# Designs tried in a protein design chat: VHH binders against o26223. Part 155

Target 1, 191 residues: o26223
Amino acid sequence: MKLLWTSQHIKVTVHIDGKVSKMDVLEAIKTRRSIRKYQDREVPEELIDKILDAAMCGPSAVDERPWHFIVVRNREMLEKIPEVHPYGAMVKDAPVAIIVCCDSSLEKIPGFWVQDCSIASQNILLAAHSLGLGAVWTGVYPLEDRVEGIRRLFSIPEHVIPFSVIPLGYPAENPGTRDLFDPDRIHLEKW
Key: E = the ipSAE of ESMFold2; O = the ipSAE of OpenDDE; V2 = 0.75 times the mean of E and O plus 0.25 times the DockQ between their complexes.

## First folded at step 9 (VHH)

Design x83 (framework vhh_lunsekimig_d3; at its last look DockQ between E and O 0.79; V2 from the best seeds 0.00; counts 0 for: pae E 3.1 > 2, unsure alone 61.3 < 65)
Fold by OpenDDE, look of step 10:
Structure x83 (fold): chain B 191 residues (1-191), chain A 123 residues (1-123)
Amino acid sequence: as target 1 above (191 residues)
Amino acid sequence: EVQLVESGGGVVQPGGSLRLSCAASGFTFSSYELYWYRQAAGIERELIASITSGDSTWYVDSVKGRFTISRDNSENTMYLQMNSLRAEDTGLYYCAAEYSETFYGSEPLFDSWGQGTLVTVSS
């Protein structure tokens, strides 16, 4: 028996064996939107595991893989995040959030950790979307007040840098589609 | 062109109320994160309230329980209901908008600012 979860623009088929029919990669990229409204519904641990697996599959500079992830489900902690991250108001309304961090001790080449953590964060967004969830990237780094706020709140050691907070859940909004293709940004052979 | 226009400011006594409006034009209002800022004389501008495209709200501590932010997407208008006004609430109030796919969330990255509306709380 297939369970069909239909949102206005996202159709996810869930199999009884826990397998989810996923959209292809181009569809995921093109249709992904920031989601800031969530259903009052828990996200299964299996989906979080899949998302985190995807987050760790991205490339990193010289394979340094500097990323760490904090999975937050505690309501009290979710409600406290907006106190140190005023642009993360939606986090308090999400069933779960993932905090992407960089362990600076794992960095092999200076400065590439930002790219590494960005790739991990984007993979979280795409994976969430492909699984029928909605998510949004809230920036933490490089804003010092947010970095230190999240650090204190979650007792993150000094050598670990919080990079992003990504609330996610089953979507309760539909932002619609967008066309971002701009041929003026394409240069052939030379600038 | 994105445009925001604040209104509703004025002079009120302590304990009074005002309702500010921010009328938006030139963009899809429902796809934007919306913010109220204020700036008192000689003080840096501060964020006081926000409402996401998903209707999540945020307030600075000093206005919690007194101010209410809301939005009407059908009218492209954001509101700030201000009750129990205090002298320290005096200042120029600005609305700002940020596209929902912007994830940095900093003042310099906002897509638009209004010109502000003046709120004066004095006895």
Scores: ipSAE 0.732, ipTM 0.877, lowest interface PAE 0.7, mean pLDDT 90
Fold by ESMFold2, look of step 10:
Structure x83 (fold): chain B 191 residues (1-191), chain A 123 residues (1-123)
Amino acid sequence: as target 1 above (191 residues)
Amino acid sequence: EVQLVESGGGVVQPGGSLRLSCAASGFTFSSYELYWYRQAAGIERELIASITSGDSTWYVDSVKGRFTISRDNSENTMYLQMNSLRAEDTGLYYCAAEYSETFYGSEPLFDSWGQGTLVTVSS
């Protein structure tokens, strides 16, 4: 792979187990699935860095970029997340989770931070998928009990809002792709 | 017709065991997060166990170590094995399902709130 020693911007063209792959963006969007079963295998720090870089590439309202990310690898902390997020049972089985947060002090246009953090969260899912990982978005905001539980567990200050918890790892399941296109949802020129 | 039907309830002595079943019709379990809830008299329904489409399980503290949730996708059926039953486990038991491509989790798409299977633990 002579391009790897001289290039920092070209993806490898071969899908290697758990490493970077060259994947068309439309293919990534159409084939990404929520993955809740993971191999007992650590995720390299370099892949998390790439995922977070991708998360921050999304647009935001007036470029406010209100997002912050907590990377959780500690086994004890991962085991505690389901205690405050009971529908996030798979988090205890993941090698790592990313908590997407909004720092409200960075908000420039009220209320758009939800869109901003949603964009970052979806980019995490797509980037993980393109790197051979599986992930799932588990919702926190706007569910008050989940927000306060996660805030308390990770000592998140009051002006910072935990938005989502995204466990990820090398997948141990393959749900397959879905055909969800529905032409009845498309309206030309008017409703 | 989309339907979830619980069964397997009954009267049992403390320390006894029961196995509840939840059978689905009109949809298949394989792409769903599955849940068991219970409701004692005068109390709101509480989530007591869940199993993800990837077979990760969660239990509320009061049943952990005594109850086991499982699923059989080929039979379109979920189970709750209840061991070491206590008087506090008395109540109506309900099952629910939520599509796995979801980020919500607490408002299942399909449920059996109108029926339930009664478990009575008494001497």
Scores: ipSAE 0.274, ipTM 0.661, lowest interface PAE 3.1, mean pLDDT 86
Fold by ESMFold2-Fast, scan of step 9:
Structure x83 (fold): chain B 191 residues (1-191), chain A 123 residues (1-123)
Amino acid sequence: as target 1 above (191 residues)
Amino acid sequence: EVQLVESGGGVVQPGGSLRLSCAASGFTFSSYELYWYRQAAGIERELIASITSGDSTWYVDSVKGRFTISRDNSENTMYLQMNSLRAEDTGLYYCAAEYSETFYGSEPLFDSWGQGTLVTVSS
């Protein structure tokens, strides 16, 4: 038996008259869930800026960093997204959505932009969760009808590819955490 | 293991109403995105309505204002209330489910235990 001292958790008060509890990285990864029900509550610009800062900090193939982001707060535009993305019904009920895009003019090595934009999308989900928000990744690429629908709706130029639509808000649901560790998927030294 | 059983179809006159049910087993119902698809003669299977785990709903234009999708997580059942039925609504109606930790959000790959439920609108 051995007793170890542990640090207390510290809460930080933010300028937007709220509290942010810090969580460690493993806790954030393991407790993040897709959230599709949001409070009728505005998300401050400062939190969106922090999320996008985190999104741009991911690794990128040959450091090409091809990502661009569209922040959508306009109610009428959010309501139009399900018309071109039928499986994105929750977007119309979110206070804000981020569209992750690839600017193909920034691509240095063909095809890796999909991985780059996937990393940016996951970082948005993790950063949102760490800040007390809920989010969900709704797929756009490689589904051609959705790519074209989102492109037309947001006047996205032909050299830019919409990759994902991520609605965000303060969560109005609390799904339990998942226990997914499967040691049968780990092979030592060889298959 | 996901099992879905559709029921509630039948023959109805134009302007009539039907309520379809989709009973689910083998999973936590509240953690799934749920869908109604229709397959009509000469037409490929199409998405008619959906309801998210967060209760947001979507409808194809041809049924908007006439059909209402709902879910009861405590009873593991999804419903489709069909009002003001038209001849064009005739078809086999299938329910489908997709786990909520997905970024795919397209045609679900879950098998249904039922073979669909037939709705026939005719005079």
Scores: ipSAE 0.643, ipTM 0.832, lowest interface PAE 1.6, mean pLDDT 87
ESMFold2 (binder alone), look of step 10: mean pLDDT 75; pTM 0.735

Design x84 (framework vhh_lunsekimig_d3)
Fold by ESMFold2-Fast, scan of step 9:
Structure x84 (fold): chain B 191 residues (1-191), chain A 122 residues (1-122)
Amino acid sequence: as target 1 above (191 residues)
Amino acid sequence: EVQLVESGGGVVQPGGSLRLSCAASGFTFSSYELYWYRQAAGIERELIASITSGDSTWYVDSVKGRFTISRDNSENTMYLQMNSLRAEDTGLYYCAAEYSETFYGSEPFDYWGQGTLVTVSS
């Protein structure tokens, strides 16, 4: 009955533990950028907990939720990641990284764990952005050399597959926003 | 080392045309988002046009239909074809390559060239 649309864009705010986030969901999605430069500043455990809570709230094929997460704060371990991930140089400069893993023993339907872990990875990026942090997804699976390198480095058992490494911190860069809307990729009713 | 080198600026009359080029080296050109920015006297540098690694393009409203951005990945070069030039198009034009949103992996990149001056005289 009531029209929510006005001549101006509708604003939405999110409350997080008594604090108000001024970034609405569409703004967060459209303004999130990969961040590879971080301030020399600790990320509180409370924020990591909020990010991981958000990661686990994604949809999952037949609700298998195969996700496990390794939180890495140890400087020596962060410095070793570039040795096994050729494009992970920025990880050594991050205050913390999250490794998204799949526990294959929790898999109920073959192959959908990749989508499950992709959803968890993107939720980490969006949650970090909404909390004033920057992050980047560095791919591990399906590259066998990266999978094995990360597995060895973090003592990950054979039935668990490392999927992504996501360094995060307070951003030390501010890349411009992108306008990527392409109507040629939208088909009405049929191709 | 990473380099971006702009060329093609000059002095033209209103209604004229110019083609700007941005030659790139030192990175995987085809994987990056590429941008043309304009800096006019007394005005903050503004985004004029962009092209993604997938060849999707964007233009600021003031140049839409007059300017065309393109890229040649085999030559590691980005172009800006500028038609129907107006006095308001006068400024220093900078090319930029910014961080890819790839999760496969690439080195982050955010560099600016010296700029190339475009003057539209009446």
Scores: ipSAE 0.340, ipTM 0.721, lowest interface PAE 1.4, mean pLDDT 83

Design x85 (framework vhh_lunsekimig_d3; at its last look DockQ between E and O 0.71; V2 from the best seeds 0.00; counts 0 for: pae E 2.9 > 2)
Fold by ESMFold2, look of step 10:
Structure x85 (fold): chain B 191 residues (1-191), chain A 122 residues (1-122)
Amino acid sequence: as target 1 above (191 residues)
Amino acid sequence: EVQLVESGGGVVQPGGSLRLSCAASGFTFSSYELYWYRQAAGIERELIASITSGDSTWYVDSVKGRFTISRDNSENTMYLQMNSLRAEDTGLYYCAAEYSETFYGSELFDYWGQGTLVTVSS
């Protein structure tokens, strides 16, 4: 158990029993679903920190790690996202959203940032799920109207590219598990 | 055979109301993002309203406050209540569905209906 106290700010970390999460990684991957209905319940900053830590654990092209994240909790800003992203209606009903961005000045190999930010985005979804949260990836890049709309709304500079908007919260729906395995997509040795 | 079928279109006076229905057969709406599109003669389809699998709604500015989208998953139906109709609302109205495990959200949907005609005229 470790407790940290400071003079003007209190930061408390508590480890109740030292056990790691019970959700196996393959279970998390297979059971994660896109969640678009959320409880009226705040998501603690601690969970967002864990999710972003997971996002940054992904590999990237030549270790360029071009990702940046904007954490949006302000109600007015969340409610404006659907105005520039009509397919992101659920964002206005989420307690928090994460915008995954690429800082193109960090690119070492042109064009691989899409893979890099996709990895970070999927890690956010899986980490949120493992923590009992629901999330959905709403696409921004490469749709120019969405990219420019989000850039303007959040004052994102021209060299930074908004890639995805990921609303999240405690789920208020359960879409159930799907069986998507398709052996016809598997090719041994050659096509 | 999977399909979407719109109904409820017709001829109505300016200021009138219509209720459109979109019924699914061969699949269940509960895990789908649902959309209403409108197409006037000689113009590209326009997204006018959407409702997510989580019941969040979106409307294009030209119909806000006049149109209401809703869904009834137990009846496999989606509705568009259209009030205060105007001449510019005339067109062919389509419903569309997109599976919830998508991050694209666009004109390339899994299912489209055949359309129902709405005519606003004297």
Scores: ipSAE 0.294, ipTM 0.695, lowest interface PAE 2.9, mean pLDDT 87
Fold by OpenDDE, look of step 10:
Structure x85 (fold): chain B 191 residues (1-191), chain A 122 residues (1-122)
Amino acid sequence: as target 1 above (191 residues)
Amino acid sequence: EVQLVESGGGVVQPGGSLRLSCAASGFTFSSYELYWYRQAAGIERELIASITSGDSTWYVDSVKGRFTISRDNSENTMYLQMNSLRAEDTGLYYCAAEYSETFYGSELFDYWGQGTLVTVSS
């Protein structure tokens, strides 16, 4: 038996055993939008685990996998994040946030960690969307004030760099779809 | 043509109130994060309030409890209700807009207004 829940404009099918029908990868990519409004509904731990699993499945430079994840559910901490991240206002309204970090001690090649953590962050967004959740990428790195703010707030050691804060929850908005295909950006064989 | 136009500025006495408006045109207003900045003479421009597409709000400490940011997507307009105005609130107030899929969040916004002057003086 499948349970159906609807938000204002989003329909999600959930199995009774807690499993959610998933989108195919192309659909997830094409329909994903930044979501900054969330339902007053907790996100099951199982879904977070799936999202984090996805986050760790991306490629990284020479397979260095430098990423760490802080899962934040504490209401007080969620409410403090906007104090050090002024563009993260929606975090205080989310039931959970994931902070993606880089452990610099795991880097094998300097500088590629940005790509690695970006891939992890994007996988979080796509996985969340495929599971019927909404999320948004709030940039931390490379803005020093945000990096240090998040570092202090969560007692992150110096060799670990906070990269992004990703609030997520059941969506309470539907920004719609985008058509972003641009054939002028495609070059055959040469520029 | 994209346009942001601020209005509502003026001269008020300390303790007074003003309501600023930012009228937008030429883009999908509801898909943008919106911001109020201000710049006092001789001081760098500062972010004072923001409102997301999901209506989450943020305020700088100096204006908390006094200013209220809001938006009306049906009218393509953002507002800033300013109460209990102080001399230090004097400055040029700017509205800015950033597309919702932009995640860096910096002073390099997609669109800026020309500003409206607020003067708080006895």
Scores: ipSAE 0.730, ipTM 0.879, lowest interface PAE 0.6, mean pLDDT 91
Fold by ESMFold2-Fast, scan of step 9:
Structure x85 (fold): chain B 191 residues (1-191), chain A 122 residues (1-122)
Amino acid sequence: as target 1 above (191 residues)
Amino acid sequence: EVQLVESGGGVVQPGGSLRLSCAASGFTFSSYELYWYRQAAGIERELIASITSGDSTWYVDSVKGRFTISRDNSENTMYLQMNSLRAEDTGLYYCAAEYSETFYGSELFDYWGQGTLVTVSS
């Protein structure tokens, strides 16, 4: 698998069932869907490394880059996530999950770590899609019970805040996309 | 327009079985995460079972092994098969639906049903 870059266009190569296809950035954004059903197939470490590299390339407030990531492959640990996150039932069926965390000691401006970790989470979803994988963002912060449940389960220190849990794998479902463009939400020059 | 309609509630003896149905109309059912909630007298509404668009299921411990949640996207219907019913299972059962592109995942749902009453008494 390789990324192809041109001066005015970034394209990615996607491997699906032994075939190679090209996807531009706009197609990747418009065709990404939350995937909650995965094949019983291992995700190579090389693909996780590429996804995490992409996650760290997002903009961050005052370049604080407060994100840390926990990669969970242990099936016993994945099966325990729905006990502390009832709306994350699909995590137990995924081959791997990434927990996006904020190290609050790295925060340079109060509150912007939420945008930083949101950007990292979305980059994980887009990078996974571009590599032929499916993923879904399951929300943790700011729901206090989920934050504390995930912290306790993964021995996360008190100054680190679990932000999202993102299970991923090779997709075993193919949901359609929607036309979401709404011109009434676009205001020219002024409100 | 858009609605969720529950059915299948009733009065049953302890140890009995009931099957609840939640029929959906007015939206693309297959793109929604689906939930069963229960509200007993004097107790706050609680999540008892869920099924994702990808068919992954979750159950609260008190119903695990006794209740089975399922969905039929061709019929736009979600089911809750309730076996080995106990007096504690008495309550109003609500179905709820949330669009799959959510990252929130909680009781603030796009759609709720009106509720169906289940009474387990001896």
Scores: ipSAE 0.517, ipTM 0.781, lowest interface PAE 1.9, mean pLDDT 87
ESMFold2 (binder alone), look of step 10: mean pLDDT 78; pTM 0.765

Design x86 (framework vhh_lunsekimig_d3)
Fold by ESMFold2-Fast, scan of step 9:
Structure x86 (fold): chain B 191 residues (1-191), chain A 122 residues (1-122)
Amino acid sequence: as target 1 above (191 residues)
Amino acid sequence: EVQLVESGGGVVQPGGSLRLSCAASGFTFSSYELYWYRQAAGIERELIASITSGDSTWYVDSVKGRFTISRDNSENTMYLQMNSLRAEDTGLYYCAAEYSETFYGEPLFDYWGQGTLVTVSS
């Protein structure tokens, strides 16, 4: 956990409004939307630390927890992501992005790292939403061109697999909520 | 290819009603979230109403209670029923489709119809 520091080493502590801190888990899940437009505002490091803490708290196969995260704030690097991700245009306008990676050396059970990293990615989206931020999951794995493009751009070692790129910021759009409950997809006792 | 075609615009007096239609082709209509946007002179294009694949609806405050969005998946058509029309409702109305919560990255929100003009005047 860190505090944001200025160039003069002045600590800045982020205060979270009561209404944001009062969001119920069910409400957060149901109201979270992909956000692709961001305000021209920096996201405090304290909020990123809270989001990453939440990301690491997900369940993991055999508790292997293979996830690693790259936090990207450098504008030049963010602007290069659309060059290697055909649907990542919004990333160049985000104040920060998180790249979720799998360290394959930590894998204990073959193939389950995909589920592990999916859980981490969704937790990032939910945590960001609960803190008043917007985010979107832009898929990288299993698309080989995107995987290798991101790997080269961020100097990711060969044993590490970039899984998703998640830009985030204060939302500049409000797409509304979804209600997708379909009781026909629920089977009692048997199919 | 995705195609959206709006119709139903026209000239109407304040307090009148119009029903807009958006006919869609080239995608699995029932899976998509659908939107009505309005472009008024001197104002950026704004979201007026939306409807999810599960039929949940949202409205901007200025039209809530007056406008009703609906969809007919069997006919691949979305509607906007506009009641109690006001001069400020004047504008080009566009429909748009967005693929629901994709992490793959298909940017279908860029697919707009041609627009249908609504003019509220006495």
Scores: ipSAE 0.360, ipTM 0.731, lowest interface PAE 1.2, mean pLDDT 84

Design x87 (framework vhh_lunsekimig_d3; at its last look DockQ between E and O 0.70; V2 from the best seeds 0.00; counts 0 for: unsure alone 63.6 < 65, SAP .689 > .668)
Fold by ESMFold2, look of step 10:
Structure x87 (fold): chain B 191 residues (1-191), chain A 122 residues (1-122)
Amino acid sequence: as target 1 above (191 residues)
Amino acid sequence: EVQLVESGGGVVQPGGSLRLSCAASGFTFSSYELYWYRQAAGIERELIASITSGDSTWYVDSVKGRFTISRDNSENTMYLQMNSLRAEDTGLYYCAAEYSETFYGSPLFDYWGQGTLVTVSS
């Protein structure tokens, strides 16, 4: 563990397995997979902070930045998520989950918040992967039953829309990489 | 060819047990989220159990404690152990699979079986 001392605050930096990973961005994009099995190992607050910093670096429509994030570590709450989100069964086995939300009072251009929160969600996945963690995006919006369930469980106000639930942890599986390039999807000059 | 085939359905007395199987051909279960759905006559299909590629399980309240979902990726087969069966459990049981690299979390567009009938009657 590395201790950082300042004139106003004492900072504690936790190193996991030695050095933090430095991963090329194209490598991160190509090798990231959805991870649904996690080690029984806590994720340090420092890594969550780095992930959320990365999440907030994405562009947004007219710089509206409509996102808010709920960090869930409480075991009882993690175990309740599948009760309102049955397709998120792995959340109860994760050490931590991040709920990406839109604050509609920050929305400046109607409907672009979906793109905004999608960008933040994907950045969470990539940042987690670059830090040696595994994560998966479980969809909430636009499925009204999931939106209502998550809103109720976390006391999310009516003007705030839960978008995604992203459990994460040190991976206990390796699905491998894929070759998905399809040149038939590329159109030059016109359709 | 890609196929899911359910088996193990039949007629059983209340309080009895059945073990359903879902066998896959044409793809490997290890990269898939797996589901059991139930459909009673005149009722919409209901998700009753799921098991993730990471072996996390979920059950609807009406079957929790009585049904157990499991998967055997080496045999490309998923199971549903059904104990303490009730008349309300009567219906067609479907298995379904969704590719794991998804954020939707429902197998609406991937693979479904043909169903196996479970009848619980005196």
Scores: ipSAE 0.560, ipTM 0.819, lowest interface PAE 1.8, mean pLDDT 88
Fold by OpenDDE, look of step 10:
Structure x87 (fold): chain B 191 residues (1-191), chain A 122 residues (1-122)
Amino acid sequence: as target 1 above (191 residues)
Amino acid sequence: EVQLVESGGGVVQPGGSLRLSCAASGFTFSSYELYWYRQAAGIERELIASITSGDSTWYVDSVKGRFTISRDNSENTMYLQMNSLRAEDTGLYYCAAEYSETFYGSPLFDYWGQGTLVTVSS
């Protein structure tokens, strides 16, 4: 295994064949941070495939799996996303972004698609992190201006709802870890 | 105590320049997305510039090429360099901060300053 270091002292472990070593699920959850700064480095298609595989492995209400994914690598399109999503400034600096969408025609019960797409989005973040990439969840839904902006930009059909835009790349920052455990949020048997 | 304090506002002629500062205290500055808003009289507050924790910047079209947002994490200060000022730039300028682990991005930020007045007039 080879250790790669960035100027920000980000440690990335890779196998001899160039594959990034995966971390266990608890470590991924505990150490994941939103990453908004990326290296000038392309993300291999293999990693994107793994991330999308993970995105589709989450549960959904009555197994409806309403999610679709748009993978964006086109530089011009990445640069246009901040024009319709002002809180997605970092997207223009990422080598790739995944847009998570809901196909409403796949819904079996109303309203649970938000949970379904949230699970998919979180799995993208965790998978990316476990593969040595950085990512950030930029919310699109339920903000109408963002939803319609992304819809128009990517010619998304009316029955499909853009939910999140997730830029990702090799991280060029290290926000550190957090300890967010709060025992006061835990109730035994009753409130 | 958390605080954002804007400064640098004033009266300038059209074509003039100002540099606004937003000094932050009481929180981990480097872990926040930072924003400049402005509010003209009788108009809703508008987002005009932002800078992420990763130094990605965004500008509203009306200020592109004229305004530059920056941050100095070592000084816990955000800046807005405003050049080629116009009468329509007149307003109260606010800085805002949002924690980096948020994904909502709304006008309801964690922290707001009190604002600094910019007046562009002949």
Scores: ipSAE 0.769, ipTM 0.893, lowest interface PAE 0.7, mean pLDDT 91
Fold by ESMFold2-Fast, scan of step 9:
Structure x87 (fold): chain B 191 residues (1-191), chain A 122 residues (1-122)
Amino acid sequence: as target 1 above (191 residues)
Amino acid sequence: EVQLVESGGGVVQPGGSLRLSCAASGFTFSSYELYWYRQAAGIERELIASITSGDSTWYVDSVKGRFTISRDNSENTMYLQMNSLRAEDTGLYYCAAEYSETFYGSPLFDYWGQGTLVTVSS
């Protein structure tokens, strides 16, 4: 066990020296599935920290990195999310959810914050999967009723846009993997 | 081709019960999020109940405590048990499905059933 300090943010993590991941990046991408059923088991703060570190490491247009994250563990708040997001029913059964937000004051190039926040959201899903957790992306932006519902529920300021709600936990389902390779969608040299 | 077939509608007196069924074919049922929508005369379709692939349920406030949604993946069927029916529950009930690898979270028109009519007389 090794304690590591991170220089960008004052944080300590406990790590096991010499450990190698069983799942490489390609395997993680190909085997990740949306998970909507979770064990009644707390996700350690250390794992959430690793997931959020990964979320912030994505490419960003003009390096604007407009993302902010709300970590929700409070049961009462998780139970209120389906009231403003009817298609997020599983959130109330998750031990934790991450709300990905865009701080529009950090935007340097119009419109690319959507790609920035999409990249952050997918990195959350991949990082969670690589750590043995399951997660699902429930869409918020650009559906204004969901955007305003989430904003009110979490006291999000007007210049910040909630983008996605991602519940996560230890998975209680295993849907298997997908085989989606379609050579008809690949064009050589020209359309 | 994906098919959703609703059944179990009918005429019932206030306070009565009905069980609706939605039989699915043409897709891997266990990989879909499932929904019941209701359309009353002159009113847009509204989501009344949902059940996720992980069995989490949601209900619109007007039916909470009266309606129960369930799914049977072995039979490729979703159910809606409706108790304590009221005149305002009258309408066409539609089932809908959405593939689990979506982040949109709303069924598309092409994954709707034909509807089953529920009439609560009074």
Scores: ipSAE 0.630, ipTM 0.826, lowest interface PAE 1.5, mean pLDDT 88
ESMFold2 (binder alone), look of step 10: mean pLDDT 77; pTM 0.762

